# VH-VL binders against GMP synthase [glutamine-hydrolyzing] subunit A (guaAA): the designs that were tried, part 2

Target 1, 190 residues: GMP synthase [glutamine-hydrolyzing] subunit A (guaAA), of Methanobrevibacter smithii (a5uk20)
Amino acid sequence: MTILVINNKGQYNHRIQRSLQYLKIPTELVPNTLSIEEIEAKNPIGLILGGGPSIEGAGNSEEYIKHFDIPILGICLGHQLIAKAYGGQIDTSNTESYAKVEINIVNDENLFSGLAPKMEVWSSHKDEVKSIPDDFEILANSNLCDVESFKHTEKDVYGIQFHPEVHHTPKGSTIFENFYEICKKRCNND

## First folded at step 13 (VH-VL; from r1 with heavy chain T103V T108V)

Design r3
Fold by ESMFold2, look of step 14:
Structure r3 (fold): chain C 190 residues (1-190), chain A 124 residues (1-124), chain B 106 residues (1-106)
Amino acid sequence: as target 1 above (190 residues)
Amino acid sequence: QVTLKESGPVLVKPTETLTLTCTVSGFSLSTSGVGVSWIRQPPGKALEWLAHIYWDDDKSYRTSLKSRLTISKDTSKNQVVLTMTNMDPVDTATYYCAHSYWVQKYGVWAFDIWGQGTLVTVSS
Amino acid sequence: QPVLTQPPSLSVSPGQTASITCSGEKLGDRYAYWYQQKPGQSPVLVMYQDDKRPSGIPERFSGSNSGNTATLTISGTQAMDEADYYCQAWDFQTAVFGGGTKLTVL
C-alpha cells in the first residue's frame, strides 16, 4: 500500500516523503526517470508528483499522468503538469512569489474533506494555472490565484498549487491523509 | 562522538528575552536528515517540546508558544539558537537541546542524543 | 496541542513485568517514542517508532502502539529500571510529550 512520490527536483520533494512518514503512510521517493514498467513493478496505490524548477525537467511525469489509473496528486509543479497534460492553460510570472494565503474551498468532498470553508496555505505563484482543462472542476481558489486546486471529474486526479508539506501550511497533514483515504478506497474497490 | 552543549545557567527577569545557544560537535548541522530540538523541563515536571530545526532550515514550533519562539542555526559555527520573548516565572526550567535524524527509508525522528541541559531561572 | 496521558506512577517488584501506557486520540496513527530519565540526568531514548529498540537498550524493553494507546513493556524488571518514563509522539511536525510515569521497583 505504497504511495510513490515522483521527484521532480524541487526543494520540497523530501518533505513530501517526510510528511507521509509522519502519518505512517507507506511511501517511497523515486526519480522522475523511472519507466512505466518500473513504476508498475512497485505496485503503488497512488502517485504524488512533486515540485520542481521547470516543466521541461519533469522527466516522465506527463507519461505517468496519462498512463496510470490510480489516484494522482500534483503539488505545485505537479499541479501544473496535470493541467498541461490535459490541455489547460499555464501562465508564467517573471518573479517568484511565495506567500501565506487563505484559500477558499469550494468543494470539500474527497481531498478537502474536513477543511472547508477556508484554509491557510503556503503557495508558490511563479507559474500558475489560468484555466482548467475540460473535464476538471475547481476545488479551491484565492484572491491571488483562481485555480489553487482542481480535480478531474471522472478520475482521481487532483492538483494543488500550494505546499501541504511545509510548516507554513498548518493543516497540510489533512491533505495527505485525505489523499491516502482516496487511494485506500480505490484499492478496496478494485 | 556526537555531543550537544547548551549555554550555561541563566538568570533572567520577567519580560526579558531569553537567548540559548546549542553548540554541536561530531556532526554537521547541514548533514542531510539532521535536526535539533529544544525541549524544557520545569523543576519536578514533565518534558515540554518547544521547537525543531531541520538540516534544510525547515522549522516547527510548539503551537501555544509559537509567537514567543524563534529557532535558527549557524552552520559555520555549529550552533543552534533559541530565542524566547516575554519570559515569565512559569518558564523557569532546565532547557535541553537534542539531536534527531531522518532517514528517507525509515523516518526515525527519535531524540537520540541530548545535551546535559542548562537551568534558566526567571526571577520576579 | 495533542494530549498524551500517562499514569503518574507505577510500582512493580523485581522480576515482574511493568507496562507503562501512553494514551492519545488515534495515537496508533502516529509513531510513539519512549525516554527514560533518572534523577539529575538527561533523558535517554529507550524505544522509537513504536517497537524499535536503540542499540544498548536491553531486550527486556519492548513497545507497541495501536488504536489510542502506546505501551512500553519492561519484562524482568530490575532495580536499575527505576526512573521516570516519558512517551512522545509527533503530531505532524510538532512533538508532544506525555506527562511522565514514575516507575518504582520495590
Scores: ipSAE 0.634, ipTM 0.856, lowest interface PAE 1.9, mean pLDDT 90
Fold by ESMFold2, fold request of step 16:
Structure r3 (fold): chain C 190 residues (1-190), chain A 124 residues (1-124), chain B 106 residues (1-106)
Amino acid sequence: as target 1 above (190 residues)
Amino acid sequence: QVTLKESGPVLVKPTETLTLTCTVSGFSLSTSGVGVSWIRQPPGKALEWLAHIYWDDDKSYRTSLKSRLTISKDTSKNQVVLTMTNMDPVDTATYYCAHSYWVQKYGVWAFDIWGQGTLVTVSS
Amino acid sequence: QPVLTQPPSLSVSPGQTASITCSGEKLGDRYAYWYQQKPGQSPVLVMYQDDKRPSGIPERFSGSNSGNTATLTISGTQAMDEADYYCQAWDFQTAVFGGGTKLTVL
């Protein structure tokens, strides 16, 4: 019952793995260059797409998003890759900046269970999702960014612009626990 | 051989700031997976974890004491420093530093090597 | 921050099995660690990640963690096992210790 963390080469990918390990969640950090078949051979119950410097450096991540039917969580760059894979629009910022912000949780049924109405997070603004794809809904927003999180309306595909894996996000562990619950429920149903 | 040694004042007055130094040997504070915690033990009482610093300079603090604690490290001096503000007689304790490690595949986080501890008394 | 509860004391006869419990809400969803502390000494790690024994710790020490309870078990207890025993878990990136159990070997 392993969650694979796709290393998109950002500074926090090892902290995603670390966060899962603290929560006793089986996990493996893998390169974003693994083939679809190599990912399948590991029999994951979910994928987490880590942050990174650029969409161009995200290796096979878009292929993973389009191919796999298991739960997927995209963090920062991973959030943007999901939007791109489903036809959303992203915009490039001039700076790599992070801000400690309070997000408004507008849907707490799944990924944000137990976290409504508001949550303090460390948010990234290197690139932003300007429009979400048609089959997605907003889960959270902030005064800084209108699209802090989204979910596919039918699939267990989630994006978050902020970093749950850093200490500036005090309740970040709950995001990882909730995603694991989604993966476990999906696994039990399948 | 991994060793840790605590140093700092033995006596601190109420309201003063405590500064403790943990000098480490046998490992680098920048080695991937390495961490150091501060843990205290009031006389005759249980262990109480205070703060942790990771090799990548990430930090964590006991929630109830977060506003009073600062942890930092200087890898060139092999030192981890804890600062605790506004000391009170209830903070009288033996203060330990302890080594921990992370194994990338499985995460370990045990406090496997402890210093000898240093008694800090907070009294007028 | 979770509370880890241990019985304050436990007495066993030499050769008997000592079972020291550590209780916390959903503790089995986290790794448990155990430390032995003798008077005037620093703690010594005796069990990590629920059931793993560090090098140099006798095979008579074993551990388990399920549901709300972690247990350190010492079989064939010896006089040298007389000490305080603390459980510890991580609440994400913060560590929590139990209140300690004084093991007496009579």
Scores: ipSAE 0.531, ipTM 0.829, lowest interface PAE 2.5, mean pLDDT 90
Fold by OpenDDE, fold request of step 16:
Structure r3 (fold): chain C 190 residues (1-190), chain A 124 residues (1-124), chain B 106 residues (1-106)
Amino acid sequence: as target 1 above (190 residues)
Amino acid sequence: QVTLKESGPVLVKPTETLTLTCTVSGFSLSTSGVGVSWIRQPPGKALEWLAHIYWDDDKSYRTSLKSRLTISKDTSKNQVVLTMTNMDPVDTATYYCAHSYWVQKYGVWAFDIWGQGTLVTVSS
Amino acid sequence: QPVLTQPPSLSVSPGQTASITCSGEKLGDRYAYWYQQKPGQSPVLVMYQDDKRPSGIPERFSGSNSGNTATLTISGTQAMDEADYYCQAWDFQTAVFGGGTKLTVL
């Protein structure tokens, strides 16, 4: 019953794990260089892809996204990796790298349960998803970014551009709790 | 041996700013898994958590007092500092700093070692 | 802000079992910690992660946490166990203490 946090070497990846631990969610922080078999051997109920400096340094993260049929949450770079994996478009933003942003939640089911209609988040916009891939829908947007969050229309694959693991996102814990619920539900149904 | 010691004024006037320093020994403030919290206790009352600072310089504050609190650390001096603005007699309390450790196996934080505490009285 | 509720006081005779409760919404989904504080002294950690004893804490101390309630149990209560006991949990990045329980050993 463990959620694996894939370390993409972002400055907040350890805080993702710490956040989950505060919430008493079984978790393990693992390098993005593990083989698929090594990930499988851990029998995760979900994956959280952490942020990182670049897509090129994301190791096997994209392969994880393509291979595993369990709930996946991408944060920042992880969010972008999901878009990339499914054919979306990622480009550099002209906005500040990090800022407090109010996002508009356009779909409050599952991941954003209890958080609508708006929430304050700490978001990075160095890079951003410019267009969502096919079979995805937008869950949240902002004045700075049209795709603050998206999900696959059929799969429990979620992406968020912002960082719920930092205190600048006051309700960030709810995101993790909601994701954990998604993971548990899938586990019980399998 | 891990030790913490609070220092600062014992008397503060209303509206003034309180600055407390926690000097630590036996551990480094930059060591992964280390944190330090400030916790206060009014005379005859319960413990009240105020703020926490992690080894990675992440910080958290009591929501109701966030606007008045600032926590910082100087690793080279082994010091954690708490500032609290606009002090009021209701802020009279024994102020503790406490060492928080991360249990690697479980990923949990506990206040395992406390300073002796310093009584701060707010009075005109 | 989450609230942890403790009974303000509890009395037990020497040798009896003391059970100090701490209640909070979904507390069972968080780790509970317990601290002992004797008059004029700093708090001492006596239980972490619901049921784990720090080194030096007697085996007569035990803990549990489920549902909305964490419990610190002291079996074979001794006079030296007379103190205030505080439960504590983390609300994500915020630490929260209970109101404390004064345990009197009669």
Scores: ipSAE 0.832, ipTM 0.917, lowest interface PAE 0.6, mean pLDDT 94
Fold by OpenDDE, fold request of step 16:
Structure r3 (fold): chain C 190 residues (1-190), chain A 124 residues (1-124), chain B 106 residues (1-106)
Amino acid sequence: as target 1 above (190 residues)
Amino acid sequence: QVTLKESGPVLVKPTETLTLTCTVSGFSLSTSGVGVSWIRQPPGKALEWLAHIYWDDDKSYRTSLKSRLTISKDTSKNQVVLTMTNMDPVDTATYYCAHSYWVQKYGVWAFDIWGQGTLVTVSS
Amino acid sequence: QPVLTQPPSLSVSPGQTASITCSGEKLGDRYAYWYQQKPGQSPVLVMYQDDKRPSGIPERFSGSNSGNTATLTISGTQAMDEADYYCQAWDFQTAVFGGGTKLTVL
């Protein structure tokens, strides 16, 4: 019943694991260089793709997204990797790299359960998803970014541009709790 | 052996700012997984967590006192400093600094080692 | 902030079992920690992550956490166990202590 955090070498990846541990969620932080077989061997119930400095340094993260049929949450770079994997568009933003942002939650089902209508978050906008892939829907937006969060319409694949693992996102723990619930439900239905 | 020792004024006037220093030994404040918290205890009352600082310089505060609290560290001096503004007699308490250790594999967040504490009295 | 509720006091005779409860919303989904504090002394960690004993803590100390209640159990209570006991949990990045329980060994 473990959620794997894929370390994409972002400065907050260890804080993702720390956050999950605070919530008593079984977790392991693993490098993004693990093979598919190595990931499978760990029998995860979900994957969280952490942030990172670049898509080029994301290792096998995109392959994980394409291969695994379990709940996936992408954070920042992870969010962008999901978009890339499914044919979305990523581009450089003209906004600050990091900022406190109030996001508008347009879909509060599942991942954003209990968080609507608005949420204060710590978000990076150096790069952002400019257009969502086909078969995705927007879950949240802001004045700075139209795609603060999205999900696949049929799969439990979620992306968030902001960082729930930092204290600047006061209700970030709820995101992790909700994702964990998604993982558990999926596991019980299989 | 890990030790923590609190130092600072024992008497503070109302509205003044309290500055406490926790001097640590036996470990480095930059060691991955290390954290230090400040915890206070009014005479005859319960423990109250105030603030925490991690090895990666991440910080957390008690929400109700966040506007009054600042925690910082000087790794080279092995010191953690707590600043609390606008002190009031209600803030009279024994102030402890405590060591915590987070292990990635185990997720231990206990306050396993405490200082002796320093009594701070706020009075006119 | 979440509140952890403890009984303010508990009395047991030597040799009996003391059970100190700590109740809080979603506490079962968090790790519980317990601290022992004797008069004039600093708190001492006696239980971490619900049911794990630090080195040096007697086996008569045990812990559990289920639902919304964590319990510290002291079997074969001894006079030396008389102290204040505090439960503690992390609500994300915020540490929270219970109100404490004064355990008296009669």
Scores: ipSAE 0.791, ipTM 0.904, lowest interface PAE 0.6, mean pLDDT 94

## First folded at step 15 (VH-VL; from r3 with heavy chain V108I W109D)

Design w4
Fold by ESMFold2, fold request of step 16:
Structure w4 (fold): chain C 190 residues (1-190), chain A 124 residues (1-124), chain B 106 residues (1-106)
Amino acid sequence: as target 1 above (190 residues)
Amino acid sequence: QVTLKESGPVLVKPTETLTLTCTVSGFSLSTSGVGVSWIRQPPGKALEWLAHIYWDDDKSYRTSLKSRLTISKDTSKNQVVLTMTNMDPVDTATYYCAHSYWVQKYGIDAFDIWGQGTLVTVSS
Amino acid sequence: QPVLTQPPSLSVSPGQTASITCSGEKLGDRYAYWYQQKPGQSPVLVMYQDDKRPSGIPERFSGSNSGNTATLTISGTQAMDEADYYCQAWDFQTAVFGGGTKLTVL
């Protein structure tokens, strides 16, 4: 019942694991250099792709996105990696963000369950997703970023540009709880 | 041997700003997993958690007091500092600093070592 | 902030079992911690992560946490166990203490 957190070398990856531990969610933080086989050997029920400084430093994360069919949540860099892996476009945002932002939740069925209509989040990014692939829908936006969150229309693959793992995102724990529920549901159905 | 010691005791007037310093020894504030909290106890009353600071400079605050509290650390001086604005007589209490340690795989995170506490009196 | 509710007091005779409860909404989904405080002293950790005993705490101390309630149990209670006992939990990145229970050993 472990969610693996993929360490993409960002400042906040250990906070993702700590956040899950506070919620009694079994977790392990692993290097982004593990092979597909090494990930499979851990028998995860879900993956969280952590933040990081660059796509170039994301190791095997794009390979994980393309290979695994278990639920995947991408945070910040991980969000951008998911968009890229499915053919979306990433570009430098017009506004570099290191601030509290209010996001508008436009779909609250799963990841944002109980959080609509708006949520205060901590946004720390230089790049943003400019366009999402056709197989995705937007879950949230803000005045600063049109794509704050997305979901694959058929798969349990989610992206969020903001950081639920920091204290400046007061309801961040609900994101992690909702993702865990998604993972448990998939596990029970398989 | 891990120890923590609060500054004080102090007497402050209502509306003044309280500044408390916790001096730590036997560990580094930069050690991965280390955290320090401030916790207070009014005379004859329950413990009340105020704020926490982690080794990576992440912070958290008691929600009802967040607008009045600031926690910071100076690793070179082995000090954790709490600032509390607009003090009121109801804030009279013993203030403790306490050590915690989070192990990445096990997440212990208990307040395992406490300072002696320092009395803060807020008097008109 | 979530509230953790404890009974204000509990009395037992030496040798009896004391069970101190801590109630909070979905507390079993969080880790519970317990502290002992004797008059004029700083709190001392006696149980962490629901049921784990720190070094130096006697085996007569045990803990559990399920549903909405965590329990600290002291079997074979001794006069030296007389103290105030506080539960504590982390609600995400914030900590919350219970109101405390005064254990009297007669």
Scores: ipSAE 0.454, ipTM 0.808, lowest interface PAE 2.9, mean pLDDT 89
Fold by ESMFold2, fold request of step 16:
Structure w4 (fold): chain C 190 residues (1-190), chain A 124 residues (1-124), chain B 106 residues (1-106)
Amino acid sequence: as target 1 above (190 residues)
Amino acid sequence: QVTLKESGPVLVKPTETLTLTCTVSGFSLSTSGVGVSWIRQPPGKALEWLAHIYWDDDKSYRTSLKSRLTISKDTSKNQVVLTMTNMDPVDTATYYCAHSYWVQKYGIDAFDIWGQGTLVTVSS
Amino acid sequence: QPVLTQPPSLSVSPGQTASITCSGEKLGDRYAYWYQQKPGQSPVLVMYQDDKRPSGIPERFSGSNSGNTATLTISGTQAMDEADYYCQAWDFQTAVFGGGTKLTVL
């Protein structure tokens, strides 16, 4: 079964797909304009919402977040879209910055399995999540961003502000492997 | 049709920096999916991968040698360049560059075409 | 990080089947690639993505990869198959080669 990567038109969406292929994880990169029915027809076991230049250009991503009950991982813009879709607060700067940061992993049960207590990541974003929705918990933080990662308390919906798909995030492959395990376990238990 | 050719010094003294150039033909270094690796082979020994550069300028390096290696490309000159600092006699090897091609649909990333290699000897 | 282990040598008689193994922890969770290298020559790709044969490679070459072991199999082995064989896998964005197997056809 396939994990669909939703192309939100950022610089790194093809690297998300390539990262999954290096891990022998079946994947397909699809436009963010596909309808709910078109996504369902592909019978995915999980969705990854890719990065992009703006929330306004995210196509149907909010519909996907609200409709699908399969595991969802949002990366950078995708992380922000999930927070927004559930009523979280996004703070904008209209400038894009890049920084190598160390994140503190405060919950390592799922997405961060094997990565605690800390991880070096590449941060590239225009906006940040300032507050998380009520039904979410923080998985990681940093000195630069209070919400580096979150998880829905009841659903397999995850967000990360950093880019696991770039070489400046040395253990990024483990994030993708952990997400695939979440997808496979959910598929077997459903 | 696709060809790669390595060039650089045949002799290097210990501690010097090695610069190798891979000149490519029959493809563009900017073509989506294209990558080039450097791989070495000490005489009579196994292949050892060193570094890779993708069409979008993403790069990767062998972990044990990362501090000594830099890979770059110049698309207008059809060249991929490797530098390796602090050379030592154990670095004596034939150095190859190799083409790879990643296809979104098929995910192929094999080293399908290799240069003929260039022998670099490091001695006092 | 995976170390890819190959037997250093293998001898077969002409017409026999040669099976060259490549072992690594959970190697079946990665794609395996195989290269043939004859003396004085550059390596040549002979198998990719576990079991796919490039054009120009004889049908007697086949591959498999499961668990911890990838295998390159040459049926009806010929004298021209005498060479060194290397397996390779990607550990995320870094490539790893096995130590090589010298195939001798006697």
Scores: ipSAE 0.507, ipTM 0.825, lowest interface PAE 2.7, mean pLDDT 89
Fold by OpenDDE, fold request of step 16:
Structure w4 (fold): chain C 190 residues (1-190), chain A 124 residues (1-124), chain B 106 residues (1-106)
Amino acid sequence: as target 1 above (190 residues)
Amino acid sequence: QVTLKESGPVLVKPTETLTLTCTVSGFSLSTSGVGVSWIRQPPGKALEWLAHIYWDDDKSYRTSLKSRLTISKDTSKNQVVLTMTNMDPVDTATYYCAHSYWVQKYGIDAFDIWGQGTLVTVSS
Amino acid sequence: QPVLTQPPSLSVSPGQTASITCSGEKLGDRYAYWYQQKPGQSPVLVMYQDDKRPSGIPERFSGSNSGNTATLTISGTQAMDEADYYCQAWDFQTAVFGGGTKLTVL
């Protein structure tokens, strides 16, 4: 019943784990260099891909996305890695690196349950998903970014550009709670 | 020995700004996992959490007082500072600073060590 | 903001078991902490993460947390246990204290 946080060496990755621990969610922060077998051996019910400085430093994160059929949440770089893994487009944003942003939630099912219609978030826009891959749908947008969040149409694979693990996202805990529910539900159905 | 000591004015006038300093000894504010909170207690009343700051400069505030509170740290001096604006007699309380320690492996985040507290009276 | 509710007071005779409750919405989904405060003194941590005792805390202190209620149990209550007890939890990045319970040992 453990959610693994994949450490992509972002400054907030430890806060992801701390956030989950505040919520009493079993979690482990692991390096992005673990093999698929090592990840499998931990029997996770979900993966959270943390942020990071670059795609090049993401280790095996993209491979995790492609291999595992469990709920996955990508945060910032993790969000972008999901897009990349499924054939989406990532490009540099011309906006501020970090900013308080109000996002418009266009689909409040599952991950954004209870959060519609709008949410204040701390978002990084150094890089952003410019186009979603096939078989994905947009869950949230903003005036700064058309793809603040997306989801695979059939899989429990979610990406969010913003950081729910920081205090600048006041309702960030709800995102983690909702994701945990998704993980538990999936586990019960298997 | 780990100790925390609160210092600052013991008397503040209404509308003035309170500045309290917590001087820590026996541990570094730069140590991973270390956090410090300010907690107050009006005479004969319950404990009330005010603000928290972690080693990584992550901060949090009591929502109802957020607009009035600022927490900061000076690692070189091993001090945590709390400022509270627009003080009112209702803010009269003993103010404590307390040490917390977040352990990644265990998720421990208790206020395990407290200062002696300093009584701050707000009156004209 | 979440509210943690404690009974204002509890009285027990020496040797009896004292159970101090702390109730809050979804408290069972959070870690509960307990602090003992004697008159004129700073609070002392007596229980962390629901049921863990800090060093120096007697084994007669125990804790539990499920549903919406955390409980601090003191078996074989002694005169020295007379104090105010506060529960505490983290609502994400916000710490919340209960209203406190005055435990009197008769």
Scores: ipSAE 0.849, ipTM 0.929, lowest interface PAE 0.6, mean pLDDT 95
Fold by OpenDDE, fold request of step 16:
Structure w4 (fold): chain C 190 residues (1-190), chain A 124 residues (1-124), chain B 106 residues (1-106)
Amino acid sequence: as target 1 above (190 residues)
Amino acid sequence: QVTLKESGPVLVKPTETLTLTCTVSGFSLSTSGVGVSWIRQPPGKALEWLAHIYWDDDKSYRTSLKSRLTISKDTSKNQVVLTMTNMDPVDTATYYCAHSYWVQKYGIDAFDIWGQGTLVTVSS
Amino acid sequence: QPVLTQPPSLSVSPGQTASITCSGEKLGDRYAYWYQQKPGQSPVLVMYQDDKRPSGIPERFSGSNSGNTATLTISGTQAMDEADYYCQAWDFQTAVFGGGTKLTVL
C-alpha cells in the first residue's frame, strides 16, 4: 500500500516524500531510472511524479506513465510529462518561474475535493502545458496558465503544475490526502 | 554535545519587534534532515509552536501568527533567528528553540533537543 | 487550527499505571509525540512516532495511537514521573501541542 514518489531531481522531490510522511502515508522515494520491473516489484498503489529541471532528465518517467494502470499524480515536470506522454503540448511560459498563484478550480471532484472554488498555490511557469491531450479535462486554471491541472477522463491520471508539497500552497496537504484516497479506492476495487 | 541556546532581549515594549537568536552547537544547520523550531510557553500555560525551518530552507509558521513571524537561518553562524512584530503583553512567554531531525527513511520529526528557553516579557 | 485535547490533570499512586490521553481530529492519521516537562525545566522528548522511545527513556513508558486518540502509558509510575506531559502532532507542516496534563504521583 505504498505510493512511490518518482524522483525527477527537482528541488522539492524530497519534500513530496516528507509531505506524505507527515500525513502518515506509506511512501518511498525512488529514482526515475528504475526499470518497469523494479517498479512493479514494489507493487505501488500509486505513483507521484516529482518535479525536475528538464524533461530530458526524467529518466523512465514517461514509460511509467504509459505502462502503469494505477493512479498517477504528476507535479510540475511530472504534470508536463503526463501531457507529453499522452500527446499534449508543452512550451515555455512568458511568466515568472515561480509565483504565488490563485487557481480557479473548475472541477472539484476527487483530487480537488474540498478545495473549490479557488486555491492559493505555488506554481512554476518556466514550462507549462499549452494544450491538454485528448481524453483529458482541465481541473484548474489561472490568469497565468490555462492548464494548472488536468485529469484523464477515464483514468486516475492527474497533473498539477503547482507544488502542493511546499508551504506556499497552504492547502497542499489536501491534494495529497485526496490522491491517497483515490489510490486506496482503486486498491480496494482490484 | 548538541546544544541550543536562545538569546535576545528579555524585555520588549508593546508594538516593538522581538528578535530572538538560537545558537546551535554540536550539529550543523546545513545537515540534511535538520530542523529547528521556535516554541513558546506563557507562564503557567501550554506549549505553543510558532515556526519551523529545515536545512533546505523550508519554513512553516503558526497560521494565526504568520503575518507577525519570520524565521531564518544563518548556516555560517549556525544560528536560527525568529522575528515577531507588534509584540503585546499576551506574547509574554518563555521562548524555546528546539532541534528536530527528519529521517527520509523513517520520517522522524521530533523535538529531541531543546534549549533552556528565554523569558521574554512584554511590558510598557 | 487542529486542537489536541488532554485531560488537565491525572493522579496516580506509586506503582500504578498512568494513562495520559491526547485526542484530536484525524490524530490517528498522524504521528504523535510526547514531551515531559518538570517545573523550571525544558521539555524532554519521551515518545516519538506514536510508540517509539528515545534513548534513555525507561521501558515503562509506552505509547499508542489509534483512531483519534494517542495515549502515553507509564507503568509502574514513580515519583520522578511527576510532571507535565504534552502531546504533539504535525498537521502537515504545522506542529500542534496539546494543552498538557499534570501528572501527580501521590
Scores: ipSAE 0.845, ipTM 0.925, lowest interface PAE 0.6, mean pLDDT 95

